# Ledger of designs, part 10: VHH binders against F-box protein At2g26160

Target 1, 331 residues: F-box protein At2g26160, of Arabidopsis thaliana (Mouse-ear cress) (q1pez8)
Amino acid sequence: MEKPEWSELPGDLINLTANRFSSISDVLRVRSICKPWRSAAATPKSFQCNLPSSNKMIETVLSPTTFFRVTGPSSCSYKGWLIRTKQVSESSKINLLSPFFRQLLTPSQQTLDLLKFEVSEIRQSYEIHIFDKYLIQGVIGKEGPSHILSRVVFLDNLIFAVGQDDKIWCCKSGEESSRIWTKIKNQVEDFLDIILHKGQVYALDLTGAIWWISLSPLSLLQFTPSIPMDYDGYDSCNKRLVEYCGDLCIIHQLRLKKAYIRRSQRTVGFKVYKMDEYVAKWVEVRSLGDKALIVARDSCFTVVASEYHGCLNNSIYFVDNVRKSVIRMKL
Short names: E, the ipSAE of ESMFold2; O, the ipSAE of OpenDDE; V2, 0.75 times the mean of E and O plus 0.25 times the DockQ between their complexes.

## First folded at step 1 (VHH)

Design s2 (framework vhh_sonelokimab_d1; at its last look DockQ between E and O 0.01; V2 from the best seeds 0.00; counts 0 for: pae O 14.7 > 2, placed apart)
Fold by ESMFold2-Fast, scan of step 1:
Structure s2 (fold): chain B 331 residues (1-331), chain A 124 residues (1-124)
Amino acid sequence: as target 1 above (331 residues)
Amino acid sequence: DVQLVESGGGLVQPGGSLRLSCAASGFTFSSYAVGWFRQAPGKEREFIGAISWSGGSTYYAVSEKGRFTISRDNSKNTLYLQMNSLRPEDTAVYYCAAGTGYYDFSTPYEYDYWGQGTLVTVSS
């Protein structure tokens, strides 16, 4: 199994790009351009939070991560690689992570001196981990190593996440004593995703409706109508939020309907919808044109395919957790 | 200038007990989860146990449950491993590691800092 070259910076490419600088002027030029990278290297890696459980507080860690587009030292090439990074606390070291998986690009503790490369910040994300992940595993209807909180969004002094209970949770980022996760009150709906879009936090429920998170008072308000769950011959069990061409869109992941017990289901396609402000209706996005969607565990975002090596137009890249491989489907 | 220094290793007879220590310096110890790993001759490094940054939570390898106890003292920047009912198969170099890893504390690559190890030999 081969992964697309643009989705990860492989070890041999890392070695090749690191050894391409032959002049000091190239090194200095790259460093002068990489302001976001320098700022990320100066910030703390993570901080501790607490999650209430039925009988105790569960320690969690909140870690900021950043998606970057990395190009080689020759600035005449506009194509680059998609990487995800995590700052090593109290160090200028930056760990390279898989954009799609919660792992280092290599199983080693290798880091790359990315100040030698041109990097462009694509997206900020946050990852939450419980210290003892086995404590809360085994939620009915879910398999594998589940995280109690996912799809993290930061806004002002508040942090939002989708819980394993399919509810929206909130934590204050301030003083240590205030870093306790709490569930937003009066939630009847079950939620699949959350996104920061145009300075506001939106949540997606199981019916395809988008909800707005009001900060004063803290509450969930329905923003859009529900979207149909029924597609001819398909089941839309997974949905994600994404920003596409400045618009808030929903990605529907389609699987064949279960015909017989014991038969497995797999992803067979996608549908993408955006809210049409003029007619107040959901409008299907039939083509992504020159763009591709990255559907990662902790984030969904749009890229211009031509800016990445090996990335194809009108494509959705997502992960098969069972196979641990990146899959591409054309929209 | 981060360092972790293990101590307390040595020769012990089967059925015996040993307490390992790991002294941390050059970083804010109380902000890191810390763990113990071991590596026997000719084998890969394996996980023993980990403890949260506050010390309120612990996570152990299934094979080691009940025999080993991990603890920490943040006021002394020190991590401990109490090893009981030792077997010849426990002979290994024991390493301490510190990290804010959020994937799986049983995997070595989730740790940011490592000590150089202390040898434990269990032999009659």
Scores: ipSAE 0.242, ipTM 0.606, lowest interface PAE 3.4, mean pLDDT 72
Fold by ESMFold2, look of step 2:
Structure s2 (fold): chain B 331 residues (1-331), chain A 124 residues (1-124)
Amino acid sequence: as target 1 above (331 residues)
Amino acid sequence: DVQLVESGGGLVQPGGSLRLSCAASGFTFSSYAVGWFRQAPGKEREFIGAISWSGGSTYYAVSEKGRFTISRDNSKNTLYLQMNSLRPEDTAVYYCAAGTGYYDFSTPYEYDYWGQGTLVTVSS
């Protein structure tokens, strides 16, 4: 594997913008007048919820985040950088973060010169944090982003997520004073991911089957069969949902089982599956064409590779939590 | 304006105790998780512990287990750090910090607001 060059905004651009601004009022004015930045900064507020666990309530926080494409200050360059943001609570200010590790790109006194950059919103997402005194958040599901934090899905007045127990939980978004996660009953399978697709909520189970979430009553209905099983010594549990070319797809990360690990790397490849609706069978997507897949902890989405500096087509970019690095693999 | 103001630092003998306070103003204190960090001269900021916005959950660095207690009083907008069995190695500037969401409770980056710090000196 090879670490991608484009995963972070170059430090020289940050330093240039810091030298151009001389006052706090200038920074606030710039951040407020760029419509795409202001619109993204107006993303939904943080949610504080309680998660029942045995004989206690565990506190959770849903923190909004947004991914952007940032194009440099020039009329001749169409390539950009991938960044993410975090709103600083109770203010209009936003923090610019690296997309995979949430590292602050503009510490304290430095700002990006928004008058020289164009910004395109890619995806809004949420991060789920669990305040558990027995485990720091980075221990649970310590391999792969799908096992640590789930994607948060909003539909109308409901919030859905995969909990620490690999089950689907629901919470009402408008009941701030009594916001409590409620587990959907009668879940036969463990779940890895959840997504809002074409106005409906879908969940991905451990076997690679997709389930539709019914709202009346709140229940799970199997929507697809499982993907083909992998018996070649790979760990079969790392899967994510993504929208690709308008279709709902499954990304299966192929990891060597621990008993067979003699190499420095655990992940050896990926398979992407698309449902052929006419024959109701999974078919393998052999190539992403001119696109790449971004697999972050809280989100999974597609980009057109030619629109990003150093981004290679037909590629999947993901995080190796053990190595603390972003890795690229060709599909 | 958001402010976090530490107090209660000073000189103490090894084996002694000290209680630090952090007074919060300019924001809704009960909507923030808060943590304590410290920094000795020439070293990186070191995580001590954190407490949830309600005060119902606490987490401590392994090295400080059993000696330090974090608490908060949301009615007084105040965070506390009780330090017992102090050692010369505990000499540092102590900071309180506040944030609304955490990826890793032990990293300074996860906190949005910081106090100016209060010096604790443990001299034999």
Scores: ipSAE 0.027, ipTM 0.507, lowest interface PAE 6.8, mean pLDDT 70
Fold by OpenDDE, look of step 2:
Structure s2 (fold): chain B 331 residues (1-331), chain A 124 residues (1-124)
Amino acid sequence: as target 1 above (331 residues)
Amino acid sequence: DVQLVESGGGLVQPGGSLRLSCAASGFTFSSYAVGWFRQAPGKEREFIGAISWSGGSTYYAVSEKGRFTISRDNSKNTLYLQMNSLRPEDTAVYYCAAGTGYYDFSTPYEYDYWGQGTLVTVSS
């Protein structure tokens, strides 16, 4: 059978196929095949959207970003690099960013030829920009973690977010002018985090319970029981959702309660819990095994440690708020 | 096998300077924070200072700040301790240690690997 000349595939079909891809990377791959395919497959438009806020003086803008594993051209090293990407424009140009600091990895005008590298998508996420009329852009004006910074999920044509009111909001993804945020009705709890898991959206409330978001009708249903969040001598200042080995887990980031000293405001540990479905109880995860947990500002996920440079087994990587550096802790 | 080997120790006069080196092997040195400790006869091991994996951050004990400087060369898998204005009370066995991105570098228990130490004697 003569190899089909794929370059002769009708542009309409190419475009239809490209539009079905949920990831920018897939579209880019389609565009990289040949010139006719590149012309036929439109680059997805980058969108920005504002998160709902009760404070009119604060504007929070979201921009889509993606975590990638990048491996070098030599087949000799199985280890790759964890990077974050941001599309700057409707162009095929993508910025490479630090996974944790949103800084350009290559501050120089150097361009990386991705054809020389193997690139695999790990996780879609977002970049958040805070505009406060009274503060410098990007500076968080209040003490403590802002849940606004990391509480967004994209599902198909929908965006879910934990608003500043600690409630779950939803809007349709599309043109900015058509985006209407709607608060989900009958919310009795405040929420800390939101995640996409197995094609479904879940939210974490202040009591440590996970809620499932129904799309039809749009509603919240309690999915798990609550978990104690108080630790003797410690403050769980940050609580996040993460998927680990197919299970939805909760992460508690701990600091000392006595925060009168700057040093005491440092993270001193983590607790990870998974739900035992058989007994319907939370169980502490005491080891991540060969995995590493990445706790970024806007995303939490696990990776196989051996697949990444700088990653060790049974480790949690996060940004220390005091030192403003990436820190590793053993679970 | 993981190895940390200290060198550069010896006898020095008060007010003198000494530079210690720690050569690392058997692990990815550039992925680890590394630090210096010392133990004087009859005393507990004490923290001197540490440096992050990238070398971008250093942390020193309050008592040693200004006299001691820690640096590293990841291309040589080597940690350095520059000691100036040495005093008799600085007499001790000096140890290098390696760990990864710990929140508190002053805690010996956080370090995974230790050297055998090198003796520094400050005496007239």
Scores: ipSAE 0.000, ipTM 0.253, lowest interface PAE 14.7, mean pLDDT 82
ESMFold2 (binder alone), look of step 2: mean pLDDT 80; pTM 0.811

Design s3 (framework vhh_sonelokimab_d1; at its last look DockQ between E and O 0.01; V2 from the best seeds 0.00; counts 0 for: pae O 16.1 > 2, placed apart)
Fold by ESMFold2-Fast, scan of step 1:
Structure s3 (fold): chain B 331 residues (1-331), chain A 122 residues (1-122)
Amino acid sequence: as target 1 above (331 residues)
Amino acid sequence: DVQLVESGGGLVQPGGSLRLSCAASGFTFSSYAVGWFRQAPGKEREFIGAISWSGGSTYYAVSEKGRFTISRDNSKNTLYLQMNSLRPEDTAVYYCAASDWYTLEDYAYDYWGQGTLVTVSS
């Protein structure tokens, strides 16, 4: 286990902030010079929606965030750093976020000059912010309120997310009257993750089965059989979906089952499986080769390790809940 | 240009009341959570309370919960703070702030007013 060095920005980037663009022309120049920034600047703005909960409607907002690879002006290096950004609605201001945690990086008096850097868009993700007095009270002086919804995925005019009730929820992204989250009907299983893969939304249930979300009518249809992943002495309750080399894969995060205290349930390893389309069976991926998996809070994706400073081949980067830091493990 | 302008501050006697206003312009006010902060001389900025985009939900710091009331009028792009039973320790510059990312931490608020002074003294 080793803290990922590429998640640490160089001193000049750390001391610069994107929250002090002086004019709209700075945003336009970023958009015109860098194709990834044009995509990010064109991303739909934050929008309000409502989550029904018992006797109340909980006000929520979806905020788009983007993962970028940033390279310095050095013509001799193609390696870069992983950053995550959020553009403030109706502003040229860009907030720099932790790639792995739901938090802003400390503000500085320096302006981040994005025109000095080459940027490449890696992944789009979404933060869900909830205005709820009970959640706010629980996180006073910290990162902010915890999320009720996670793993947001867009498909056309529909938005899907996994709820704290382990069910799949859906919201229409259109007019204000359509921005109310609705639980998909007749869900028989509990879900851990969802992913957009080859134009389809797939959901992963607690038993390791993959479900397909049908849009007409809106429903969950079981795509693969359940896969019991009982390991002697290990707990595999944390599972994520990821796209690896064009294939839909499941990541199993292993903890020592007999850990006496839940806080002491450290991650001891990973197993990765991909679907064999011809025999409809899961096949273990024993090596990631020249790639690494990034297992972040609201997004899970593959990167080519050689394109990042300090990123190692055949590695999985994730948040360790015991140490509350980013850890690397070799697959 | 994005602007928040506070008004309504002044001198008031202990036990008195004041209503502060914050006029917003240059952005879609109804899409932002907005809040009040204050800062007394030599102290760091303190959170008072916040109100959701629609005005349907409010959150207050524990010490202000019974005496201060936050409200908003989205048709007028205005935020209000009704302050009752004022005490000398309420003397501070009061700031209006707006955020499209709800939080209690001031570093995450995107727009700030210039502040209005409230003095509670005989």
Scores: ipSAE 0.320, ipTM 0.647, lowest interface PAE 3.3, mean pLDDT 73
Fold by ESMFold2, look of step 2:
Structure s3 (fold): chain B 331 residues (1-331), chain A 122 residues (1-122)
Amino acid sequence: as target 1 above (331 residues)
Amino acid sequence: DVQLVESGGGLVQPGGSLRLSCAASGFTFSSYAVGWFRQAPGKEREFIGAISWSGGSTYYAVSEKGRFTISRDNSKNTLYLQMNSLRPEDTAVYYCAASDWYTLEDYAYDYWGQGTLVTVSS
């Protein structure tokens, strides 16, 4: 058993969400009366489709997820709470969830008028949820941050997603009763993540190379070389895309390879890379400064730590197996 | 109003069989994945299994595989749980639940039934 520096600490994120989020959940007991909240909850509902794979159609749900910052009228001018929401389909109700686990918070006994609180949308996206026994059991050999597939990205009238076959698919974003998914041509690699960055869709392959998705014709063009890989005991498939200070970055979650696991698998650290466009080389980001990276099961983004109660700067908040953890960037 | 109503619970001898039903109303049943959970007295809620909106895919907790069968009839808005080879440790309140997306975690299920008691004893 090998333990990373921060994986054994009580989660600072638990205090960030449990203490502060529980307070805001007490305020949000009556969800249907919050006008700013209801306006933000007008996002599209979950919808079903059949995502093609190599030899079958797989039942799939595209589920919206939204992260918010909620600030109150407290003396702390900009500090708030990070929350996640799920709109209950065919209802005006909004369920408040833990940012990392999609866990419902206990409803409050008391209600307050939320018109005095400000709600700022941080990120809205879709996740792909597959109804397939292999993905649930992890038998297909994929060891992601959860059993949930990578991000859904919208651009123009198209929806892009990484399918269960680790290939990129797209369909029209308008609601049709029978959506037609098209696999993007020229996919010689398997893909781990996609992101919308500066009006373009980028995809991350297994080797840590970033690809640009062209819309006409639908195709993939390699945008960067692969990240440098040191041979070690770490799994190579735990990489995510994030925007950091306006740049595309790759987060490599360092998990011990299966062959080195005796009792349990643990994250021992992270490496963050960005492309130095001047020398066309990957460089390691060694400090996040005043920011924190939030690596949730179904989303990955940055926040300014000082804007959130109890959020540590220069830190990565993540899920390791069944618990929340935080790691300082310098290991 | 959304309603999920379980029925078919009762007293069964060890080794017996029982079929539970869950009648759904107030929502578009065919748009939801549905699952079965149970909670024994003094124990945590336990996932039994789930079935996709079309009924084309099912998943069962490892401990219950082979004894329990989940099915649905979207024309009747009804979910079923067939339980065979029942044992005293299967005594619990059984719940059906619905979600517009799939998970093993109870927090992601938006609609829950009131539960039906199954008692396995002589």
Scores: ipSAE 0.012, ipTM 0.467, lowest interface PAE 8.0, mean pLDDT 68
Fold by OpenDDE, look of step 2:
Structure s3 (fold): chain B 331 residues (1-331), chain A 122 residues (1-122)
Amino acid sequence: as target 1 above (331 residues)
Amino acid sequence: DVQLVESGGGLVQPGGSLRLSCAASGFTFSSYAVGWFRQAPGKEREFIGAISWSGGSTYYAVSEKGRFTISRDNSKNTLYLQMNSLRPEDTAVYYCAASDWYTLEDYAYDYWGQGTLVTVSS
């Protein structure tokens, strides 16, 4: 049986199929097949979701974004580029952003020809828009480590978030209808971060313990013990979850304990901890090996350093809020 | 001072039931996984079962599954072991232990009780 010529597939069917994909990467793949498919496949509609807030004066709107590895057409380099994408509302266009600053990589209306590039999804994330009655609409984040930027997880048709009340909320990811957020019941802890790991959602509480989120019934169960967080002379102002080598890890971003100097917000180091299953204790990760840790505002993940331009092994990349630049630290 | 105090042990006939309690003090009980161990005369200490911090998860040694039930009341800082269908071979000193991790390994438990003797005999 002669294989059907898929390039002749009706555009309506292509579009219908593309709209069934939950991942933007799949849509990009469809659009990368051929020009007719690219023309036929519309980008998914952007959804906006309000983050639960106890402050009525502040509205936080979430939109999905994705981190990608983009490899150029040149077969000469195995290295790719770390890129973040943003879907443009009411258009079929997807913008390429800086992974750390959410800035457009090309201010010009240049279009990337996906046929010339290999695109691999790394991680799904989100864009945050903060609306204040008294502020300009569209302010992204707060200066410094913002708990809002790191407290959302997308799982299939569900969204989990740490609200401004430091509690876990859940809503269904649906069409642009009014999303109803449900607060998980019987929460006794305050939470700092959420992560998707092996198809499950985990949350980091203020004490450094990881909690597993059960979907049926919707509930929280403590998964790990607390982690020591006392550092002499340092403040662990930012604590994040990250997957490293298949394990859940906790990242402590450290700054100097000098409350009187605004400059004290400078990151001076990182600590990474992994749970040792055999001894059932948190152990410090002293090396990332051939991997690099990406600590973005809204996402933390590891990459194989050699696979990316500008990445070095055993390195942590993060945005310094004081310098407003990406900084590399060796772990 | 950290204390784990077992109670409820005693003499019971084969086929009988017994409920052990372990009262904890001196530490944040709800932050620890807790479990039961036993040691028969001339034998090594063996794991019976454990319960997670919240009480949402339990697991048991294969040999004890179905007969023994572990529960906890964090409001009372108490761990329980319900033992049913007791056998002479269940005769042992029973220990409660607390760990910052959910594990069956005795070396991983930080705190131990003094134990309570359970004797199963006709």
Scores: ipSAE 0.000, ipTM 0.237, lowest interface PAE 16.1, mean pLDDT 81
ESMFold2 (binder alone), look of step 2: mean pLDDT 79; pTM 0.809

